# VHH binders against Dynein axonemal assembly factor 10 (dnaaf10): the designs that were tried, part 7

Target 1, 357 residues: Dynein axonemal assembly factor 10 (dnaaf10), of Dictyostelium discoideum (Social amoeba) (q54e33)
Amino acid sequence: MSALGESNNKQNGKEILHNYVTKKLTSQPYSCQWIPTSCSVVTVGKKTSGGISKGDIKIHQLEFDDTSGDPKLNLVYENEFTNPFRCLSFFKQANQLQQQDNRKFITGDFNGQISEWDSDICDIPIWGVKGAHQGSISAIDAYADNLVVCGGKDGTIKVYDTRIKPNSANDNNGNNSSPISTFEQTNKSNCWSICTNDNNIIAGFENGDLNIYNLKTNSIQSTTKLNGGICSIDSNDRSNILNQFLITTNKSFISIASFNNNNNNNIEFKDYDINKEPNQTIWSGIYSPWNKKDNENIFTIAQGDGSVSMYRDDCKLIDKVLVSDLPILSLDYSKDRKGLLCCISLKKQLSILISPC

## First folded at step 17 (VHH)

Design k2 (from k1 with A33S)
Fold by OpenDDE, fold request of step 25:
Structure k2 (fold): chain B 357 residues (1-357), chain A 123 residues (1-123)
Amino acid sequence: as target 1 above (357 residues)
Amino acid sequence: EVQLVESGGGLVQAGGSLRLFCAASGFTFSSYSMAWLRQAPGKRREWVALIYEEGSTDYAYSVKDRFTISRDNAKNTVSLQMNSLKPEDTAIYFCATREYEVYPDSRYVFDYWGQGTQVTVSS
């Protein structure tokens, strides 16, 4: 395992990654994402009132004060629901041009329920599945129009089509759709992470299993085991997620992986230690949507020590910022505003980070 | 209603030992992980020890090999044996449980805790 080199390139003392604004929240978020074509962030999580835990959805709008120059996060929407939420994903449209119209997102909750929402009208879900998983849903990916993949504590991965309505006849509560596909991990380990495109699902599990599934054949394509639980998976290319994907673990290392079709379906891993402590959880890792032109990929990771770190694809540290005293759980790049990231911490905080990169 | 009642705190000299107890009620005890948290003056609350529903244990680095967490499912109790106590261990200790496990690292999230018991370690 090669140590991630401290790039001395602090060019001229300017912080490359900066905490732009942090807002304390009244509830605990567990996931955050930018609303497409907006300056707003959705947070989903848990609100505790009177000893009762409820689900919480908030929308925060980033405002730039032209006079003071100080950014502000304004709460523009808040609602409570029965089940606490764990994860969310906006639907990804293949054609960027058509993305202007799809502001729908999907949530997974701690009771194994999936819900679809319109970010413009979040009062009532437009679609849902109760009991999609036994136990909590830890990973969810709306990877195409009306297509959702989710993974849960029960060690299963399920694919749903949101257009399929529950047969009215048998389910009184109108919200039960059957999955299109179900994949079961052999050891029934908790699925912590998923990355999906039209062809494949890359799934990471608590026990270190990395499974690649083929969506066309509904079969397992590859199985590999890492020396740590797989906390997050992200690819730099949606069209070919197997070409290069970033793995974060709960054992203080990340891996840049590539699937080689030409070499017996082998996955190549480049492992990098992030810190000297053997058991730090890296909660999230995501590629920057920007700077693809120079064959240089930038990715950012959220760490258990409350820091957010930005790296080049050769695992050279660009910059690191301490955002919270508690773990950072979720990260998302704005696709509309270059250099903006959102993140949430277990300190009930939403932060917007800014980078010139 | 979830109830957690801590006991066993007190004043002890450095190098001494204490055993904390927690009585739990209002939920299916055997189905949930239990933890001990502590809050020192002017510091944030931190987890100290965790025992999972199946009986496996985890400890904060600062208390590893000195503290032992155990549970009795028949009595709905959790205990913390504290040995080789240091002045830095002075805090209010809380018995805690969680309704929801937040993966991949569930050690940081707890939903319920008691009023706590004061532990003071003198130099």
Scores: ipSAE 0.642, ipTM 0.835, lowest interface PAE 0.8, mean pLDDT 90
Fold by ESMFold2, look of step 17:
Structure k2 (fold): chain B 357 residues (1-357), chain A 123 residues (1-123)
Amino acid sequence: as target 1 above (357 residues)
Amino acid sequence: EVQLVESGGGLVQAGGSLRLFCAASGFTFSSYSMAWLRQAPGKRREWVALIYEEGSTDYAYSVKDRFTISRDNAKNTVSLQMNSLKPEDTAIYFCATREYEVYPDSRYVFDYWGQGTQVTVSS
């Protein structure tokens, strides 16, 4: 599929990370991801009009002028909903580059509800849980065809299977289901980040706790604490998320971690300061699915200063671009067009970036 | 409708003090984080101080140890005590709030703004 996309991102003979196209939105997005097997991006967020805030789903299609090749982002769908959305996740696959027919995504909102959507028809959710959490849901991650893991302000981690029929006795809108697992904490720290597959959950918290759960034993496997709130977690290998994972923090550093044996306390961390400012939030970080050569993993981070930066996994900078004068909150690699990323800012912008690798 | 009205601005000599006030209405004040931001001529707007609903605070590096944000939930007001003022503090100061916290970092997440109050610090 990458052979169908072409990009020229060179400057003076060198490939560079750069802003390809930016569109100002009529709402504030908080999360973005590419729709699988497409050139389209979903954004979810909040629209405030007349003192009333609503949830907002938009889908933009990346198109190119047939003659010049100039890019544009065409809004092809939008709708408003009662609850503002905070986060979204498509269903991740063990092979990140595999084409897939499942184009459904999960949203978590500020009022504790999760909902499942068909990206082809987003007018009404096809599955959901009202009151999945008390308070906002800041973290959600979905895997395979049916596994959903969410966390938020109440400090719990809940695991859902979207194939389980809702219990009608609990349903005031026909969609509620019970979680298949719930993990609680004594400290009730706000859950800010989740990375999951079918064997493990890695969860990150405001107080710096990093918890690893085993889904087969339904138990906590490891607990550690970092010196910063854990903003995002991504793994280089969705079939084994403990192989290597990237942790971003709100204290101007990132950590590269691995968990490679049957002893649940054998996590090795390598911390890297990203800049000299002591309290920069690094909102998101993700590994490239494309750059798996030479045992090298490449990742990209979204920064509170409005920059997007690409690194090798020894944390040497590949390239950096200033995208906005306000924080970049969320970013995602295309799995269908090599070198494309989407990102969104607090300045109501959706941007498409071209990367050198 | 959310309304924020700043007051207390004015002209003050360097080294002096000034206290700003923000009167809030149209929402459950005790449940919202409140902030002060400022904008100097020709510069972008920057955050100054934040106070959460439970009373914890955060400050920009440039004003830390000189400015104090506080709130009075009985009167629906937030204030900013500014001590040891410098000419660099000259700006329009805005009161702001947000409907939802956006974790992990809401320092620049604001939905509602006041009209601002001018603070001028003479050398």
Scores: ipSAE 0.659, ipTM 0.833, lowest interface PAE 0.9, mean pLDDT 87
Fold by ESMFold2, fold request of step 25:
Structure k2 (fold): chain B 357 residues (1-357), chain A 123 residues (1-123)
Amino acid sequence: as target 1 above (357 residues)
Amino acid sequence: EVQLVESGGGLVQAGGSLRLFCAASGFTFSSYSMAWLRQAPGKRREWVALIYEEGSTDYAYSVKDRFTISRDNAKNTVSLQMNSLKPEDTAIYFCATREYEVYPDSRYVFDYWGQGTQVTVSS
């Protein structure tokens, strides 16, 4: 891989999916993503000390030991905040590999607050909304320079534009912007997952509902029900998220949704069993931004058994690695170094994986 | 201070039954999910059963239909009824709870633990 040195963990002369370096953290991370235009990873989560829990942001830089040449994860920033964080999102772009100067990210916490951070200076949030949701925020996704979509325990989906400021004096968490859209659900099912661009929102819920919203008409386009709670959603094409998207569930299966060419132009869902154990949570799934060939969509999933599995197209297994004996919660492809992924576990671990793609 | 105290362990014959209890204090019990986990010698601690604050339940596959978790919010207790016990159920059983739910799956997310109670199942 062009971003990596040669790996010692090859099979028959080719690169395999493997754990490159792991670091035990002093806090429990719940989400991780690579910082754009860098070899650094941000993690957000919870740090408990003396029976008191606080929010935690850490940034680690992938480096190589001067003496041994081995990879290491160097902690270059950490700070604590009042509320534990559940989720994070950098702002996604239509072309995920396009170099971007925006290194800001959004967090959602367990108390209903969203906050925007500059990854170069994370001491104080630069924008935020207290009480964006009643209760925990479990789903957040950001697009372009300004669009933020969040969802959580109260069953609502809220859309914000970070460029809209209140007409009031600034304070470090008091510039509450009103959402530009709010979508409510009669059943108030907990929102677990969101994928957005500037045209559509795909939202997934605990009860298995999958809703597609049209941002241009500010209305629901469709709803579908899967036989499992919707743990994560990612699209193969951020410029058209309805083209193909990956849905992971808490019932040991995934679903791949594709636009079906007919006079009704419907979306077709195909389900794939991932393992035989019932009720395994597949925490996260994400398409690779690399290998942009028609007919080859590479994606990777993070599983509740501690495994990370890489697939192509119609769920054909490429490779699988056991990373931890506890669930892998979050993973992300580097958009700057082909073949690098980061992931985190419930065992307070941050790992960098090398992929064969 | 959060305290969880297990009781009810002991020696039982295979096929027998046992009920474990966990007394909870130091927090608003009715607002917390409660769980039982177990650890056999030389093995990792594993999740057994979970009961949410509103009363819904979830079970590990290996104990489903044999074990029943329940809670009494008036007495701040959670219990585990274990039926049709097997030698493989021999373990230290721990009562646990968590401060925050981590969706979509909190089955392995726990912040507070009891000291545990030994269950031994003879053949």
Scores: ipSAE 0.637, ipTM 0.833, lowest interface PAE 0.9, mean pLDDT 87

Design k2 (from k1 with A33S)
Fold by OpenDDE, look of step 22:
Structure k2 (fold): chain B 357 residues (1-357), chain A 123 residues (1-123)
Amino acid sequence: as target 1 above (357 residues)
Amino acid sequence: EVQLVESGGGLVQAGGSLRLFCAASGFTFSSYSMAWLRQAPGKRREWVALIYEEGSTDYAYSVKDRFTISRDNAKNTVSLQMNSLKPEDTAIYFCATREYEVYPDSRYVFDYWGQGTQVTVSS
């Protein structure tokens, strides 16, 4: 295992990664993502009042002057729902113009329910599945235009087509849809992370299993055991046949997997130990959507110590910023504004970070 | 309403022992994990020990083999036996529980905690 080298590459003493603005929230977010083609962030999580926990969806709009650099997060939407939310994912469209017209996202909650929302009108879900999982949904990925992949505590992975309407006959609330595919992990370990492309579901589990499922054949393609529970999986390019995956664990190491979709046996793993905090959970890792042209993959990780760190593809540290004194759970890069990313902490905070990369 | 009331804190000499208690009410105690947290002056709150609903335990590295967490479901109590106390253990100790487990690391996530009890370890 190669150590992630701390290169103080502070170019000219300037922080490359900066906490641009932090907002204290009234609820506990567990996931955050940028609304596509906007300067707004959706947070989903839990609102607790009087001993009762409900789901909370907030939309925060970033207002900033590029010249003055005085950013502000404005709460533009807030609503509460029956079940606390754990994870969210926006549908990914290849065409930005199409994305503008369809800014839908999926949530998974602690009660095993999936819900689809329109970010423009998110008062009522437009689609959903009750009882998709027994227990909490820990991971969810909205793939393509209509496919949802989710993993949960019950050790299963479910694939849903949002075009399939729930049979009204069984639930007055119309939320009963059958999955098009179900995968069961042999050890029934909690699925903590999912990443889907056109051909495969890459799923990470609590027990360290990394399973690759073939979406076409509905079968397991490969299984690998990593050291530690797999907290997050992200692809550098979901459209590419040769993909790299960033895998983070709860044991302070990162694995970069190279996968060729054309060769089932062509998976290479490079493991890196962050070495600073033994057994520290790396809650999230994401590739920067930028700099793809230069064959440079930059990625950012969120850690249990409340820090966010940016790395080069050679696993050299670019910069690190302490965002909170509690764990950072979720990260997302803006695809529209270069250098912006959002993150949430267990300190009930939303932060916008800025980087030139 | 969830209520957690800590007791048993006090002043103790280094190397000494102390037992903390927490009385829980307002929820089905046996169905939830319980934890002890601590916060020293000027420091962040730290997870100390966790006992799951089935009785398995986990400890922070700094207190491992010195502290023991236990629960009595019949009495809705959780205890923390602290042995070989060090000045570094000086903190307000909180009894905590969670409504929802947040993976991948639930050690950091608690929804409820009490007012805490002061533990002071003198040199």
Scores: ipSAE 0.329, ipTM 0.648, lowest interface PAE 1.5, mean pLDDT 87
Fold by OpenDDE, fold request of step 25:
Structure k2 (fold): chain B 357 residues (1-357), chain A 123 residues (1-123)
Amino acid sequence: as target 1 above (357 residues)
Amino acid sequence: EVQLVESGGGLVQAGGSLRLFCAASGFTFSSYSMAWLRQAPGKRREWVALIYEEGSTDYAYSVKDRFTISRDNAKNTVSLQMNSLKPEDTAIYFCATREYEVYPDSRYVFDYWGQGTQVTVSS
């Protein structure tokens, strides 16, 4: 295992990664993402009142004060729902013409329910599946066209087509759609992470299994065992997710996986230790969308110690910022505003980070 | 309604021992993980020990090998045996449980806790 080196490239004392603004929230978010083509962030999570836990959806708008230069996060929407939410994913941005559809997102909750929302109107789900999983949905991804892929505590991965409406006739609750595909992990370990496109699903499990599935053949392509639970998976290219993808674990290391065309189409894994502490959870890892042209991949990780760290693909540390005293759970790059990231902590905080990278 | 009632706190000298108790009610005790949390003056609340529903245990690094968490499902109780106490262990100790498990590290998320019991370790 190679140690992720501290790149001395502190360019002349300037912080590359900066906490732009932090807002304390009234509820506990568990996931956050930028709304496409906006300066707004959706947070989903849990609201507790009077001993009752409910689901909470909030939309926060980043505003730039022209006079003071200080950014502000304004709460522009809040609503509560029956079940606490665990995960969130926006659908793939269709070409410019389908802009309206680009603001839909999918949620997974702790009761195994999937819900689809319009970010413009979040009062009522526009689609959903009750009982998609037994227990909580831990991971969800809606990158594939009209498909939602989710993993849960029950050790299964479900694939749904949102165009398929539940047969109204049999289930009074209108929300029972059948999955088009189901994948069961051999040990029924909790699926913590998913990355998908039109062709493949990469799934990470609590027990360290990394499974790759083919969506066209509905079959498993490969299984690899890592020395830690797989907390997050992200690819540098969603059109070809197997080319290179980032894996974070609950054992203080990350793995960069690359497809090797020259070696029997095998995926090679390079493991890097992030922390000296052997059991630190790296909750999230994502590639920067902005540096693709220079053949330099940059990725950012959210850690259990409350820090966010940015690395080059050679695993050199670019910069690190302490965001919270508690773990950072979720991280997302804005695709519209270069250098902006959002993250949430278990301290009930939403933070916007800024980086030139 | 979930109720957690802590007891057993007090003043103890450094190197001494103390046993905390928690009585739980208002939920199916055996189906949920139980934990002890503590909050020292001027510090955040932190988890100390966790016992899962199946009986496996986990401890914060600072208390590992000194503290032991146990549960009695028949009595709906959880205990914390604290040995080799240090002044740094001075805090209000809370019995806690969670309604939802937040993966991948559920040790940081608890939904219910009691009023707490004061533990003071003198130098």
Scores: ipSAE 0.629, ipTM 0.826, lowest interface PAE 0.9, mean pLDDT 90
Fold by ESMFold2, look of step 21:
Structure k2 (fold): chain B 357 residues (1-357), chain A 123 residues (1-123)
Amino acid sequence: as target 1 above (357 residues)
Amino acid sequence: EVQLVESGGGLVQAGGSLRLFCAASGFTFSSYSMAWLRQAPGKRREWVALIYEEGSTDYAYSVKDRFTISRDNAKNTVSLQMNSLKPEDTAIYFCATREYEVYPDSRYVFDYWGQGTQVTVSS
């Protein structure tokens, strides 16, 4: 809320990408997402003290001073758990802007466990799988009300349905469900990224493999190799994730994949260098949920140099902001207020950004 | 309790060499990646070199071909040989390690730090 007639954070009457508020945390977050139908953000991560590492869930609410209108992030919930968390996902919907009453999220931890949480009360998980993976889980994505896809260090991709109750004939500890699908790789490359809907999974790996799976046939549909480890995957259309998707890498480039539905049914990949510095990790990239079908597709990336950069379509830069001295690992667009993003850094920071689009 | 103790810092003229050492205890050293980072006054912290548990290495571009990281798993030590030193290398150098790898990039992911050792390169 800047003075009228002067845009403190605007240029020629247009909003610029800028850091709106930053809060330093008491633990290291590794993933963040907005809670649906709210101005609140969940962060998950790790707290280490005395040689013991624990998992951490925090919820911050974006609030404003009644007099100045200045923003602040108010910590409204925190708790610690045995296993450190690596990743989280709320359940994505085919219509990203549809009002969603499902405020549950899924975590993946460093010890191979997935858990489901109610964001209104996170004291005990409401569903989970111990030993979903051997080793850490770095990739998780959830869709609709029940579909969970995870991947990690063991190179497998596993698909779960949270409506399937624990205590099947093969799971006698009360907390374990069998996956409805499992995809394995002979090379066992670490799975770093996943994007899913109810028809397809796109999975990205450390060795540059990008695999597309068909959930209806329970089989691999295609494999492509990029010249960099695949750090994140996001689609511009959750109802058809193969239409166009954004791939970030650890080699200073991104790739934009587009489906050609001509008689070849090929996916075309176009690579774009983000900077001249070699081997920069682009930790995360996401499309704006506010994109319209006839307009350019807007996306934003989180970079290992501490920057957040916003682009359109074929990687034309809109704006860039330096948020931290250390890498930005995760970011998320609000689906409730246009122009808000959250992001987290390796400097134990949660930031809210305002974007021009 | 995890302990990291650096040594070998000091004052050296440009073009000279120093070797830093880090003694580690309180964890299974051979299973952990080890790193050197540095911080000059008023500057951001910069990673310098990383050595993985199996012995592979990675270096910041600014020190590549001048610095060499090594580990001795029998003695629980990691060292940094610094050759052809420049005034820009002046900093407090920290030994660091992490309990978990954070993919896709753990270069700045560290849970445990030493107190640091000062390296000053005069011109």
Scores: ipSAE 0.640, ipTM 0.842, lowest interface PAE 0.9, mean pLDDT 87

